VH-VL binders against q8ixk2r445to577. Designs and how they scored, part 171

Target 1, 133 residues: q8ixk2r445to577
Amino acid sequence: FFGMLQNKGLTDYCFDYNPPDENQIVGHQVILYLCHGMGQNQFFEYTSQKEIRYNTHQPEGCIAVEAGMDTLIMHLCEETAPENQKFILQEDGSLFHEQSKKCVQAARKESSDSFVPLLRDCTNSDHQKWFFK
Key: E = the ipSAE of ESMFold2; O = the ipSAE of OpenDDE; V2 = 0.75 times the mean of E and O plus 0.25 times the DockQ between their complexes.

## First folded at step 8 (VH-VL)

Design q13 (framework fv_recaticimab; at its last look DockQ between E and O 0.75; V2 from the best seeds 0.00; counts 0 for: pae E 4.0 > 2)
Fold by OpenDDE, second read of step 9:
Structure q13 (fold): chain C 133 residues (1-133), chain A 120 residues (1-120), chain B 112 residues (1-112)
Amino acid sequence: as target 1 above (133 residues)
Amino acid sequence: QVQLVQSGAEVKKPGASVKVSCKASGYTFTGYYMHWVRQAPGQGLEWMGYISPNSGGTKYHQNFQDRVTMTRDTSISTAYMELSRLRSDDTAVYYCARVRYSGGYPFDYWGQGTTVTVSS
Amino acid sequence: DIVMSQSPSSLSASVGDRVTITCQSSQSVLYNYNNKNYLAWYQQKPGKSPKLLIYWASTRESGVPDRFSGSGSGTDFTLTISSLQPEDFATYYCQQYYSTRTFGQGTKLEIK
């Protein structure tokens, strides 16, 4: 699966990554932004290694959750996907992070009008449902 | 045995286009990115861009952004690099080189190179 | 772009010599999460494609003789040939693959 990763509950919002420096794509938070399909910021791939890969850059970025965090941060992909980079995109649309055993939920960023994907306890909320478009 | 076999030498006039092919064998084509690097006579190596094996996504160096097009045909494990609006300083040997799909690796295999000469 | 600067641009040496080539990147190519340096060294002989020698700054590619070694971290790297052999006369390039790909300008190693 590849393309825009769109949220079901937060209608018309997609995974978005726009690093401030093209020569430093790691360490920044993945956000949600209106789906526009333009450029490279909203193109992701779900791989056989259970990675959510940002493959419009080389080397590729892979979304990771760092220890103690609930935010999705861009790391570099590795030959063997590290545990904190493994996600299960389930048939029901839930995006499950294996290491934390939490689900990715579209949420409002704290003290902001913007939105971000955050790890939360898994529920049946449409805000935890995702699909590639 | 991994092999990248490129198309033959090209002679073009300024303003023309050239399309170089790179046929891969001995490995799973879609498991690796294909990058293109050129080298002008007596000069160093210059990265041009890459194409993603699965999605077909590309990224080009800004120096070539408006003139280069990279494509692939997975059915025949072949990558293509087309450079348009050729000028004399495009004269170079053009290489295809593979990178593991993880993206975090160097060029482990290279094509033999394709000489492109641009002259009036 | 991350700029790679090699030194020297050229050098002459004799068989048996110890040779050192340096490469400096304009920014760190060390990935903090895996502690790997995204730095490679290539050898190119006239009329031939470049050949991968070293990756991750210090890991030899399969088939590369032990006399080749890479070292360094962050922004400063070194390729060392402990005892130069006749077949080692070539041009050497460093390359970062931390962000896209950029090469050093090359170091031509000639026979004295």
Scores: ipSAE 0.866, ipTM 0.940, lowest interface PAE 0.6, mean pLDDT 95
Fold by ESMFold2, look of step 10:
Structure q13 (fold): chain C 133 residues (1-133), chain A 120 residues (1-120), chain B 112 residues (1-112)
Amino acid sequence: as target 1 above (133 residues)
Amino acid sequence: QVQLVQSGAEVKKPGASVKVSCKASGYTFTGYYMHWVRQAPGQGLEWMGYISPNSGGTKYHQNFQDRVTMTRDTSISTAYMELSRLRSDDTAVYYCARVRYSGGYPFDYWGQGTTVTVSS
Amino acid sequence: DIVMSQSPSSLSASVGDRVTITCQSSQSVLYNYNNKNYLAWYQQKPGKSPKLLIYWASTRESGVPDRFSGSGSGTDFTLTISSLQPEDFATYYCQQYYSTRTFGQGTKLEIK
């Protein structure tokens, strides 16, 4: 799977990665932004290792959740995916983070008009359903 | 065996364009990124950018952003680099080099190089 | 870009000598989460494409002789050839691949 990773409930919003320095990609938060398909900051790949990869940088970025956090942060991909970088994209569209046993949900960033993906207890909410376009 | 075979030497005039091909064999083409690196006579190596063979997505070094286009044709396992508005200081050997898809690696295989000479 | 500075720019040595080449990066290329240094060394002979010798600072590529070794971490790296052979006279480049890719200026190793 490759493309824009869209939310079902928050329609027309996609995973987006826009680090302050496009050449220093580690450690910044993934956001949600209106899907546009322009440029390269909304293209991700879901791999057989259960990674969500950001391939516009070499080495590749892989989305991770650090211990005790609920935010999705860019790490570097490794030959064998670390546990904190493994997500299961279920047939029902849920995006399950194996290590934390939580699901990715579209959420409004507190005190903000912006949206971010966050880990939450798994539900059937359309805000926890994702698909590639 | 892994092999990257590039197109032959070219002589160009200033203002022209050049398109270099890199034909891959001996591995799954879509499993590796293709990078381009050049080397002016008597000089060091200069990274130009890369293309993802899966998506066709590219990233170019800022020095080439306005003049370079990288493409690929997965049906024939071939990557291309086109450099436009050539100047005499673009005279160099141009290499393709591959990078393993998983986990960030250096260039493990290089093409033989394509000499591009730009002279009036 | 991460700037890579090699020294010396050229070096004269005899067969059998031990030689060292250094490389310094303008910022760390150590990825703290996996403790790997994203640094490589290449050998290039005249008229030929570069050949990978060392990656992750100290891991020899398959088929590279044991006399080649890499060391260092963070910003300071060294390539060592323990007993120079006739085929080792070449230009050597370090390269970081932590944030895009940049090369050192090269070190030409000449026969004395």
Scores: ipSAE 0.335, ipTM 0.777, lowest interface PAE 4.0, mean pLDDT 90
Fold by ESMFold2-Fast, scan of step 8:
Structure q13 (fold): chain C 133 residues (1-133), chain A 120 residues (1-120), chain B 112 residues (1-112)
Amino acid sequence: as target 1 above (133 residues)
Amino acid sequence: QVQLVQSGAEVKKPGASVKVSCKASGYTFTGYYMHWVRQAPGQGLEWMGYISPNSGGTKYHQNFQDRVTMTRDTSISTAYMELSRLRSDDTAVYYCARVRYSGGYPFDYWGQGTTVTVSS
Amino acid sequence: DIVMSQSPSSLSASVGDRVTITCQSSQSVLYNYNNKNYLAWYQQKPGKSPKLLIYWASTRESGVPDRFSGSGSGTDFTLTISSLQPEDFATYYCQQYYSTRTFGQGTKLEIK
């Protein structure tokens, strides 16, 4: 699967990565933004290693969650995916982060009116359901 | 076994477009990224961008972003790089080079190069 | 872009010599999460495409003679040819692949 990774509950919102400096893609938070259909900063790939890759930059970015955190941040992809970069895309559309035992949910960013994907306890909420468009 | 074979030399006038092909063999075409690098006469190497043969996704260096188009045809394992609105300083040898899908790898195999001469 | 600077721009040497070429990046190319330096070295002969010699700063590509070695970390890197052979006269380029891809200006190795 590859394309724009859209939320079922926040129906107009897609995964988006737009770092301020093209020379420093590592460490910034993945956000949710209105789906624009143009690819680029919203173009992601789900791989056989269970990675969510950001292919708009070289080297490719891979979404990760650092220990003890609930935010999704950008790391560099590696030859063998580390555990913090592995997400299981399930049949019902949930994205399960195996290392933390939590699911990716569309949520309001703390101290902001914008939206971000965050790790939360797994539920049957449409805000935890994702699909490639 | 692994080979990247590029199209032949081209001579173009300023303002024209050129389309260079790169045919891959000896490996799974969709399992590796294809990058394009050019070299002007007597100069160093300049990275232009890449395409994922699997998804068709592309990323271009900002210097080429508004006039380069990279495409591929998976049925014949061929990647293409088209550069439009040619200038005399686009005279160079253009190379395709593959990069392992698993991120963060150097160029392990290169095409033989395609000489593009832009003259009036 | 990360700027890559090589030294020297040209070097004259004799068969059997030990040759060193240096490369400096404008920012670190060491990725702390896997402890790898995203730095490669290529050899290019006139009229030919570049050939990969070294990647991850010090890992020799398959088929490359053991007289070629790479060292360094962060921003300072060295390519060493321990006993120069006739076929080694070429231009050598360093390249970072940490953020986009940029090359050094090249070091031309010539017969003395």
Scores: ipSAE 0.429, ipTM 0.830, lowest interface PAE 3.1, mean pLDDT 90
ESMFold2 (binder alone), look of step 10: mean pLDDT 93; pTM 0.946
OpenDDE, look of step 10: ipSAE 0.855; ipTM 0.936

Design q14 (framework fv_recaticimab)
Fold by ESMFold2-Fast, scan of step 8:
Structure q14 (fold): chain C 133 residues (1-133), chain A 120 residues (1-120), chain B 112 residues (1-112)
Amino acid sequence: as target 1 above (133 residues)
Amino acid sequence: QVQLVQSGAEVKKPGASVKVSCKASGYTFTGYYMHWVRQAPGQGLEWMGYISPNSGGTKYHQNFQDRVTMTRDTSISTAYMELSRLRSDDTAVYYCARVRWSGSYPFDYWGQGTTVTVSS
Amino acid sequence: DIVMSQSPSSLSASVGDRVTITCQSSQSVLYNYNNKNYLAWYQQKPGKSPKLLIYWASTRESGVPDRFSGSGSGTDFTLTISSLQPEDFATYYCQQYYSTRTFGQGTKLEIK
């Protein structure tokens, strides 16, 4: 699977990665933004190794969640994918982060009208359901 | 046995376009990124961009973004690099080179190179 | 872009000599999460494509003779050829693959 990774509950929002510096792809938070349909900063690839890869910048970026954190951040992809970069896209559309045993949820960013994907306890909420468009 | 075989030499006039091909064999074409690197006569190596053969996604270096288009045809395991509005300083050997998809990696296999000469 | 600088730009040596080529990056290419340096070395002979020799700063590519070794970390890297052979006369390039891909200017290794 590859394309724009869209939320079922926040129907107009897609995964988006827009680092302030092209040469600093690592360490910034993945956000949600209105789906524009043009690929680019919203184009992701889900791999057979359970990675969510960001393909619009070199080097290959892989979404990760650091231990004890709930935000999704961009890391470099590695030959042996570390556990913090592994997500299971389940049949019901939930995106399960194996290491933390939590699900990715579309959530409002604190003190803002912007949205971000965060790790939360798994529920049957549409805000935890994702699909590639 | 991995091979990347590129198309033959081209001679172009300024303002023309050139399209170089790179045919892959000996591995799963969609499992590796294909990058393009050029080398002007007597100069060093310059990275131009890449394409993911699996998704078709591309990333071009800022210096080429306005003039380069990278594509692929998975049915014949071939990648293409088209450079438009050619200038004399585009005279170079153009290489395709593969990068392993499983992580950020160096160029492990290179094509033989395609010489592009741009002159009046 | 990360700028890669090599020294010397050229050197002359004899078969059997120990040769050292250095490479500096304008910023660190050490990735803190896996402690790997995203640095490679290539050999290029006239009229031929580059050939990968070393990656991760010190890992030799399969089939590369053990007289070739890489060392260094962060911003300062070295390629060493312990006992130069006739087939080693070539241009050598360092390359970072930490942020995009950039190459050093090359070091031409010539017969003395």
Scores: ipSAE 0.322, ipTM 0.793, lowest interface PAE 3.7, mean pLDDT 89

Design q15 (framework fv_recaticimab)
Fold by ESMFold2-Fast, scan of step 8:
Structure q15 (fold): chain C 133 residues (1-133), chain A 120 residues (1-120), chain B 112 residues (1-112)
Amino acid sequence: as target 1 above (133 residues)
Amino acid sequence: QVQLVQSGAEVKKPGASVKVSCKASGYTFTGYYMHWVRQAPGQGLEWMGYISPNSGGTKYHQNFQDRVTMTRDTSISTAYMELSRLRSDDTAVYYCARVGRSGSYPFDYWGQGTTVTVSS
Amino acid sequence: DIVMSQSPSSLSASVGDRVTITCQSSQSVLYNYNNKNYLAWYQQKPGKSPKLLIYWASTRESGVPDRFSGSGSGTDFTLTISSLQPEDFATYYCQQYYSTRTFGQGTKLEIK
């Protein structure tokens, strides 16, 4: 699977990574933004190794969640994916972060009208359901 | 037996375009990114950009963004790099080089190079 | 872009000599999450394409002789050839692959 990773509950919003320097992608938070259908900063790939890759960039980026955190951060992809970079995209559309036992949810960023994907306790909410478009 | 074979030398006039090919064999073409690097006579190596043969997605260095186009044809395992509006300082050897998709890696295999000469 | 500075620009040596080439990056290429340095070394002989020698600053590519070794971390790196052989006379380049891809200007190793 590859394409724009869209939320079922927060309709019209997709995973988006827009680093301040396009040639330096490590360490910034993944956001949600209106789906534009052009790929670019919204183009992701879900791999058989359970990675969510941002691979229209060098070096290749892989979404990770650091221990004890709930934000999705861009890391570099590795030959053997570390556990914090592994997500299970389930048949119901939930995106399960195996290491933390939590699900990715579309949420409003604190003190703003911006949206971000965050780890939350797993529920059947449409805000926790994702699909590639 | 991994092999990257590039097209032959080109001589172009200023303002023309050149399209260099890179044919891959001995591995799964769509499993690796293809990068392009050039080297002016007596000078060092300069990264130009890359393409994902699987998706067709590209990323170009800002110095080349307005003049370069990278494409591929998966049916013949071939990548292409087209550089337009050529100037004399585009005279260089142009290389394709492969990068594994499993992680961030250096260039493990290179094509033999294509000499492009831009002269009046 | 990360700027790579390589020294010396040229070096004359004899077969059997120990030679060292240094490389400095304008910012760290050490990735804190896996503790790896995203730095490679290439060998280029006249009229030929570059050949990967070392990656992750110190890991030898398959088929590269043991006399080649890489060391360093962060911003300062060294390539060492412990006992120079005739086939080692070439130009050597360091390269970072942490943020985009940039190369040092090269070190030409010439026979004395």
Scores: ipSAE 0.297, ipTM 0.780, lowest interface PAE 4.1, mean pLDDT 89

Design q16 (framework fv_recaticimab)
Fold by ESMFold2-Fast, scan of step 8:
Parts: C-alpha cells; structure tokens; sequence
Structure q16 (fold): chain C 133 residues (1-133), chain A 120 residues (1-120), chain B 112 residues (1-112)
C-alpha cells in the first residue's frame, strides 16, 4: 500500500510529515493534518517489512517509536527494519506497534489545537483504525 | 551485474543546455535513488542533486536549483540531468551514482562519467 | 551544509609505508539512534570514476584489500593504508551521507 494514511474516526485527518528541510528530516514528530490530496508530506508506503515509509525524500524516513515514548517520530530507514519501526496493519484497520504492544490512535496534542498519532492501549475505537486512500 | 552507462561527451557554447543520460541495468531501477555529481578539471567532487526513480521527486543543491532539471523514464531504466544556461565554469565530468532507497547509503556504483566542455 | 575538510591536500610516500589521511566534518555524522557514522571513503584514479572503499566509517566494501581501514566517530575520521602498494596512487575523498551529500576536497597520494 502506498497513499494517504487516513483515520476512520477523525475522518478528515491523515498522517502528515513536513520537516523544514532535508537536513532536519529525522527526529521530528509525525502529525495529523487535514487530508488535502496533494503534497508529498501526506504520502506514505506500508512495506513488506512492516514499515510506514516516508518515501518522497532521500534519505527515506521510517516512522518509529522510541522505548518508553508514545509519539511517532521520523527515523532514517534501514535495510533491515529495526523492531521500533515495525507496525502491523490489521484487517480491521488497527495499526499495531509490535515492540510496545500498543496501537496507533488519533489524539489531540497536549495543550494545542493540533492532532497527532499516539500509542495507546489497543481498543476497538474508530480513532485507532487507519486505511490508505 | 550492476551497470550505469552514461551518454557520450558533449561540447557546448555558453548559454546552451546539455542533457546527460544514465542508463541502469542489473538491478531494480525503482529501488535506488539516482544522484548526480560533477568534477571540474583538477578539482574535487561536487554533489548536484538526486531524483527518486519511483516517485519522480527531486532535490537539488542550492547552487544548481535554478538551472538543473532531473528526470527519469522507468520504462527504459534511464535517468537524465539537464543543465541550462551553461557557463565556461560548468566544464566538468558529470557522474550519475546510485543510492539504495532504504535510508541513507554511500554511492556503491557510479557511471563512467560524461565530459561536458563549455568553450569561449 | 555539512562541510568536510581533509588533510593533507597531498602527500608523498614510499611503497610499504603506512599512510593516514584525515577527514573532519563541521558537525557530527553519528546517528545516535543506530550508532552508525554516515561517512564513506572513495578512491579515484586518473581518468576513472570514484570507487567506494569504506562506508559506515569502518566497513570495507567487498573486494577492497584489507590494507585499507577506516576509523573515527562523530566529526573526526581517518583512512589508513598499511603497506602502501604502487596501485594505491590516487586521490582519496571522504564523504558524509548523514545530511545530503558533501565531499572533502580530496587528498592526492603520490608515491615517492
């Protein structure tokens, strides 16, 4: 799968990554933003290695969650995906982060009007269901 | 067996444009970004930019942004680099080199180079 | 841009000598999430394209003789050629691939 990664519950929002320039592509948080149907910053690939890859730039970025954290951060992809970059996209749309045993949920960013994907205990909520568009 | 084969030498006048090709074989073309690097006579290596063969997305070094265009044709596994408004100091050997898409990697294979001479 | 500085710009050595070439980056090329240094070394012989020798600062590319070795981390890197051979006459370049791609200015190795 390759496209916009949209939330079923927060229905107008998609994964979005827009670093200031390629020198700052790694280390920034992945956000959710209104799906616009244009622009490289909302296009991701789900790979056979269970990566969510940001492949509109070189070096390509891979979404990761660092130990003890709940935010999704852009890391550099590796030839063999490390465990913190592996997500299982399940048939019901749940996005399961293998290393933490948690699911990706659309959530309001603390103390702001913006939205972000965060790791949360897995539920059957539509805010934890994702699909490529 | 991986090969990057570039087009032949070019001689151009100042103000003209040159388009260099780089034909890839021996690997999956869309699995590797194609970068362009030039080298003026007796000088070091200068990175110009890259193109994603998969998405067609490009990034150019600021020194070339207003004069360079990189494209590709996946049906013939060929990347192109066009440099416009040529100046005498654009005289150089132009190389294509590949980079594996899964992260940041060094240039493991290079084309043989295309000599571009801009005279007068 | 990350600026790469090599020293010396040229050096002369005899066959059998141990040669060292240094490379310094204006900022760290060590990626702390995987502990890899995004630094490569290339050899360029007259009239030829560059050839990859070393990547990840110290990993030899397949087919490269073991007399070539790389070391260093962060901002300071060294390429060492032990027991120099006649075919090692060439220009050597360091390159960072942490952020875009930039090269050192090169070190021309001339055999005495």
Amino acid sequence: as target 1 above (133 residues)
Amino acid sequence: QVQLVQSGAEVKKPGASVKVSCKASGYTFTGYYMHWVRQAPGQGLEWMGYISPNSGGTKYHQNFQDRVTMTRDTSISTAYMELSRLRSDDTAVYYCARVYKSGSYPFDYWGQGTTVTVSS
Amino acid sequence: DIVMSQSPSSLSASVGDRVTITCQSSQSVLYNYNNKNYLAWYQQKPGKSPKLLIYWASTRESGVPDRFSGSGSGTDFTLTISSLQPEDFATYYCQQYYSTRTFGQGTKLEIK
Scores: ipSAE 0.036, ipTM 0.688, lowest interface PAE 6.4, mean pLDDT 88

Design q17 (framework fv_recaticimab)
Fold by ESMFold2-Fast, scan of step 8:
Parts: C-alpha cells; structure tokens; sequence
Structure q17 (fold): chain C 133 residues (1-133), chain A 120 residues (1-120), chain B 112 residues (1-112)
C-alpha cells in the first residue's frame, strides 16, 4: 500500500510530515493536515516489514514511537525494522502499534489548533481507522 | 544477472526536452528504487532524484524539481527520466542506478549511461 | 545538502604503492540508533559507470579485492588501497546517503 494515509473519522485529514530542516529528517513529530491529493509531504508507503515509510526524502524515513511516548516521530528506516517502527494495518482500518499494543488515533494537539496521530487504547472509533488513498 | 540497460545517445537543441529510458532485468523491478545521477564532461556525480517503481512515488533534487519528470512502466520493467527546457550545461552522461528498498543503501548497480549533448 | 569534500583532487602513484584518499562531510553521517555511517565509495574508470566498492564506511562490496578498505566515522573518512594494481587507476568518489545523496568531487588516481 502506498498513497496518502487518510483518517475515516477526521475525513479531510492525512498523515503529513514537513520537517523544519530538509537536511535533518529525523526526530520531528508526524502531524495531520488537510489532504491535498498531491503526494509529496503526505505520501507514505506501507511495507512488508510493517513500516510506514516517508517517500518525500532519501534516505527513507520510517515512523516510530519511542518507549513511553504516544507521539509518532520520524526515524531512519533500517535494514531490519526495529519493533518501535512496526504497525499492523488491520482489515477494519485500525493501525496497531505492535510494541506498545496501542492504536493510532487522530487527535487534537494539546494547546494547539493542530491535529496529530497519537497512540491510544484501541477502540472501534472512526478516529482510529485509516486508509490509503 | 542484474542489468540496467539505457537508451542511446541524444543530441538536442537548447529549449528541447529529452527522455532517457532504463530497462531493468534480472531482479524484481518493483523491489528496488530507481535513481538518476548525471555527470557533466570532466565533472563529478550529481544526484537528480528517484522513483519507486512499486508506488510511482518520486522525489527530485531541488536543482531539477521544475524541469524533471520521472516515470516507470512496470509491464516492461522500464524507468524514464525526462528533462525539459534543456540548456548547454545539461550536457552530461545520465545514469540510472538502483537502491534496495529495505533501509537506506548505496547504488549497487548502474546503467551504462546515456550521453546527452545540448548544442546549437 | 550535506557537502562532501575529497582530498586530494588528483594523486600520482606507482604500482605497489599504498594510496590513501580522504573524505569529509559537512555534518555527521553516523546514525546513532544503529551505529552505522551512511558513507560509500565508488570507482569510475574512463567511459564506464561508477562501481560500488565500499558501503557503511568500511564494508567491502561483494567481489571487491581486499586491498581496498574504508575507515572513519562521523565526518572523516578514508579509502585505502594497500598495494596499487594497474587496474586501480581510476577516479574515486565518496558519497553520503544519510540525508539525500551527495558525492565528493572525486579523486583522480594517475600513474606516476
């Protein structure tokens, strides 16, 4: 799977990565932004290693969640995907983070008008359902 | 055996476009990224961008972003690089080179190169 | 972009010599989570495409003679040819693949 990773509940929003420095892709938070349909900073690939890869930069960035955190951040992809970079895209659209046993949910960023994907306890909410467009 | 075979030499006028092809064989075409690198006469190597044959996704270097288009045809395992609004300083050998999909890797196999000459 | 600087730009040597080429990156290409340096070395002979020699700064590509070795970490890297052979006269390029992909300007190895 590849394309824009869109939320079923927050229907106009897609995964988006716009690092402040093009030469420093690693360490910044993945956000949600209005889907523009042009790929670029919203183009992701889901791999057989269960990674969510960022296609706008080389080398490939892979979405990760650091221990004890609930935010999704960009790391470099590795030859063998580490556990913190593995997500299972379920048939119902849930995006399950294996290491934490939690699901990715579209949520409003604290103290902000912005939206971000966050790890939350898994529910049947449409805000936890994702699909590639 | 892995092979990347490129199209033949081109001579173009300033302002024209050129489209170079790179036909892959000996491996699963959609399992590797295809990058394009050029080399002006007597100069070093300059990375232009890449395409994922699997998704069709592309990323171009800022220097080429307004003039380059990379595409592929999976039915014939061929990648294409089109450069428009050619200038004399676009005279170079253009290479395709593959990169493993898993992780970040260097260019392990290169095409033989396509010489593009831009002159009046 | 990460700027790659090679020295020397050219080098004259004789068969049997030990040759050293250096490469510096404008920022570190060491990824701390896996401790790998995203640095490669290529050999290019006149009229031919580049050939991968070394990746991860020190790992030799399959089929590359063991007289070629890479060393260094972070921002400073070296390619060494321990006993130069006639077929080794070529231009050598370092390349980072940590953030986009940029090449050094090349080192032309010429016969003395």
Amino acid sequence: as target 1 above (133 residues)
Amino acid sequence: QVQLVQSGAEVKKPGASVKVSCKASGYTFTGYYMHWVRQAPGQGLEWMGYISPNSGGTKYHQNFQDRVTMTRDTSISTAYMELSRLRSDDTAVYYCARVRYSGSWPFDYWGQGTTVTVSS
Amino acid sequence: DIVMSQSPSSLSASVGDRVTITCQSSQSVLYNYNNKNYLAWYQQKPGKSPKLLIYWASTRESGVPDRFSGSGSGTDFTLTISSLQPEDFATYYCQQYYSTRTFGQGTKLEIK
Scores: ipSAE 0.344, ipTM 0.801, lowest interface PAE 3.5, mean pLDDT 89

Design q18 (framework fv_recaticimab)
Fold by ESMFold2-Fast, scan of step 8:
Structure q18 (fold): chain C 133 residues (1-133), chain A 120 residues (1-120), chain B 112 residues (1-112)
Amino acid sequence: as target 1 above (133 residues)
Amino acid sequence: QVQLVQSGAEVKKPGASVKVSCKASGYTFTGYYMHWVRQAPGQGLEWMGYISPNSGGTKYHQNFQDRVTMTRDTSISTAYMELSRLRSDDTAVYYCARVYYSGSKPFDYWGQGTTVTVSS
Amino acid sequence: DIVMSQSPSSLSASVGDRVTITCQSSQSVLYNYNNKNYLAWYQQKPGKSPKLLIYWASTRESGVPDRFSGSGSGTDFTLTISSLQPEDFATYYCQQYYSTRTFGQGTKLEIK
């Protein structure tokens, strides 16, 4: 799967990554933004190695969750994907983060009108269901 | 064995477009990114961009993003690089080179190069 | 872009000599999460495509003779050829692959 990664519950919102400096892509948070259908900062690829890749940058970015955190941040992809970069896209649309045993949920960023993907206990909420468009 | 075989030399007039092909064999085409690097006569290496054969996603260097288009055809394991609105300073050898999809490694295999000459 | 600077631009040496080529990046290419330097070295002979010699600053590519070695971290890197052979006369390029791909200007290794 590849394309815009859209949320079923928070309709019209897609995974988005646009770092403030393209020479410093590591460590910034992945956000959710209105789906524009043009790829660019919203183009992601789900690989057979369970990675969510941001390949509109070189080197390739891979979404990761650091130990003890619930935010999705951009790391560099590695030859052997570390456990914090592995997500299982399940048949029901859930994105299951293997290392933490939690699911990716669309959520409002605290003190903001912005939205971000966060790790939460797995539920059947549409806010935890994702699909490529 | 791994091979990247590029199309033959081209001579173009200023303002024309050129499309160079790179046919891969000996490995899983969709398992490696395909990058393009050029080298003007007597000069160093200049990175142009890449394509993911798996997704079709591309990233171009800012110097080329308004003139370059990279595509691929997975049925024949071939990548293409098209450069438009050619100028005399686009005269160079154009190389394709692969990068292992996982790990952001450097260029382990290169095509033989395609000489593009732009002259009036 | 990250700018790569090589020194010297050219070097004359004899077979059997130890040769050192340096490379400096305008910003660090060390990735702190995996502790790897995203730095490679290539060899290019006239009329031929470049050949990968070293990656991750110090890891030798398969089939590359052990007389080639890489060292350094962060912004300062070195390629060493411990005992030059006739087939080693070529142009050498360093390359960062931390953010996009940029190459040094090259070091031409010539017969003395």
Scores: ipSAE 0.278, ipTM 0.782, lowest interface PAE 4.2, mean pLDDT 89

Design q19 (framework fv_recaticimab)
Fold by ESMFold2-Fast, scan of step 8:
Structure q19 (fold): chain C 133 residues (1-133), chain A 120 residues (1-120), chain B 112 residues (1-112)
Amino acid sequence: as target 1 above (133 residues)
Amino acid sequence: QVQLVQSGAEVKKPGASVKVSCKASGYTFTGYYMHWVRQAPGQGLEWMGYISPNSGGTKYHQNFQDRVTMTRDTSISTAYMELSRLRSDDTAVYYCARVRYSGSHPFDYWGQGTTVTVSS
Amino acid sequence: DIVMSQSPSSLSASVGDRVTITCQSSQSVLYNYNNKNYLAWYQQKPGKSPKLLIYWASTRESGVPDRFSGSGSGTDFTLTISSLQPEDFATYYCQQYYSTRTFGQGTKLEIK
């Protein structure tokens, strides 16, 4: 699967990566933004190694969750995907982060009007359901 | 044995387009990215962009974004790079080179290069 | 854009000499999560494509003679050829693959 990764519950929003410095693509938080249908900052690939890859820049970025955190941040992809970069895209659309045993949920960023994907306890909420467009 | 075999030399006029091919063998074509790098006479190496043979996804360097198109045909394990609106300073040797799938890796195998000459 | 600078631009040497080529990046190419330097060295002979010699700053590619070695970390890197052979006269390029891909301008190694 590859394309724009859209949320079922927050229906107009897609995974988006727009770092402030395009020469340094790693270390910044993945956000949610209105789906625009043009790929670019919203183009992701789900791989057989269970990675969510950001292929719009070289080198490729891979979404990761750092120990003790609930935010998704961009790392460099590695030859063998480390456990913090592995997400299971399930048949029901849930995106399960194997290392933490939590699911990716569309959520409002604290103290702002913007939205971000965060790790949360797994539920049957549409805010935890994702699909590629 | 891994091989990347490129199409032959091309001579084009300014304003024309050129399409270079790179045929892969000896490995699983969809398991590796294909990058394009050029080298003008007496100059260094310049990265142009890449394609994922598996997904068809592409990324182009901003200097080429408006006139380069990269494609592939998985049935014949071949990648293509088309450069349009050619200028005299596009005269260069164009290389394909593969990169391991999974993050950032060096170019471990290169095609032999395709010389493109842009002249009137 | 990470700028790669090589020194010297050219040098003349004799078979049997020890040769050192340096490469400096404008920003660190060390990734702290895996402790790897995203730095490679290539050899290019006239009329031929570049050949990968070294990656991760110090790892030799399969089939590369042990007289070639790479060292350094962060922003300062060196390629050493311990005892030059006739087939080693070529142009050498360093390359970062940490952020996009950029090459040094090359070092031409010529026979004296």
Scores: ipSAE 0.043, ipTM 0.683, lowest interface PAE 6.6, mean pLDDT 87

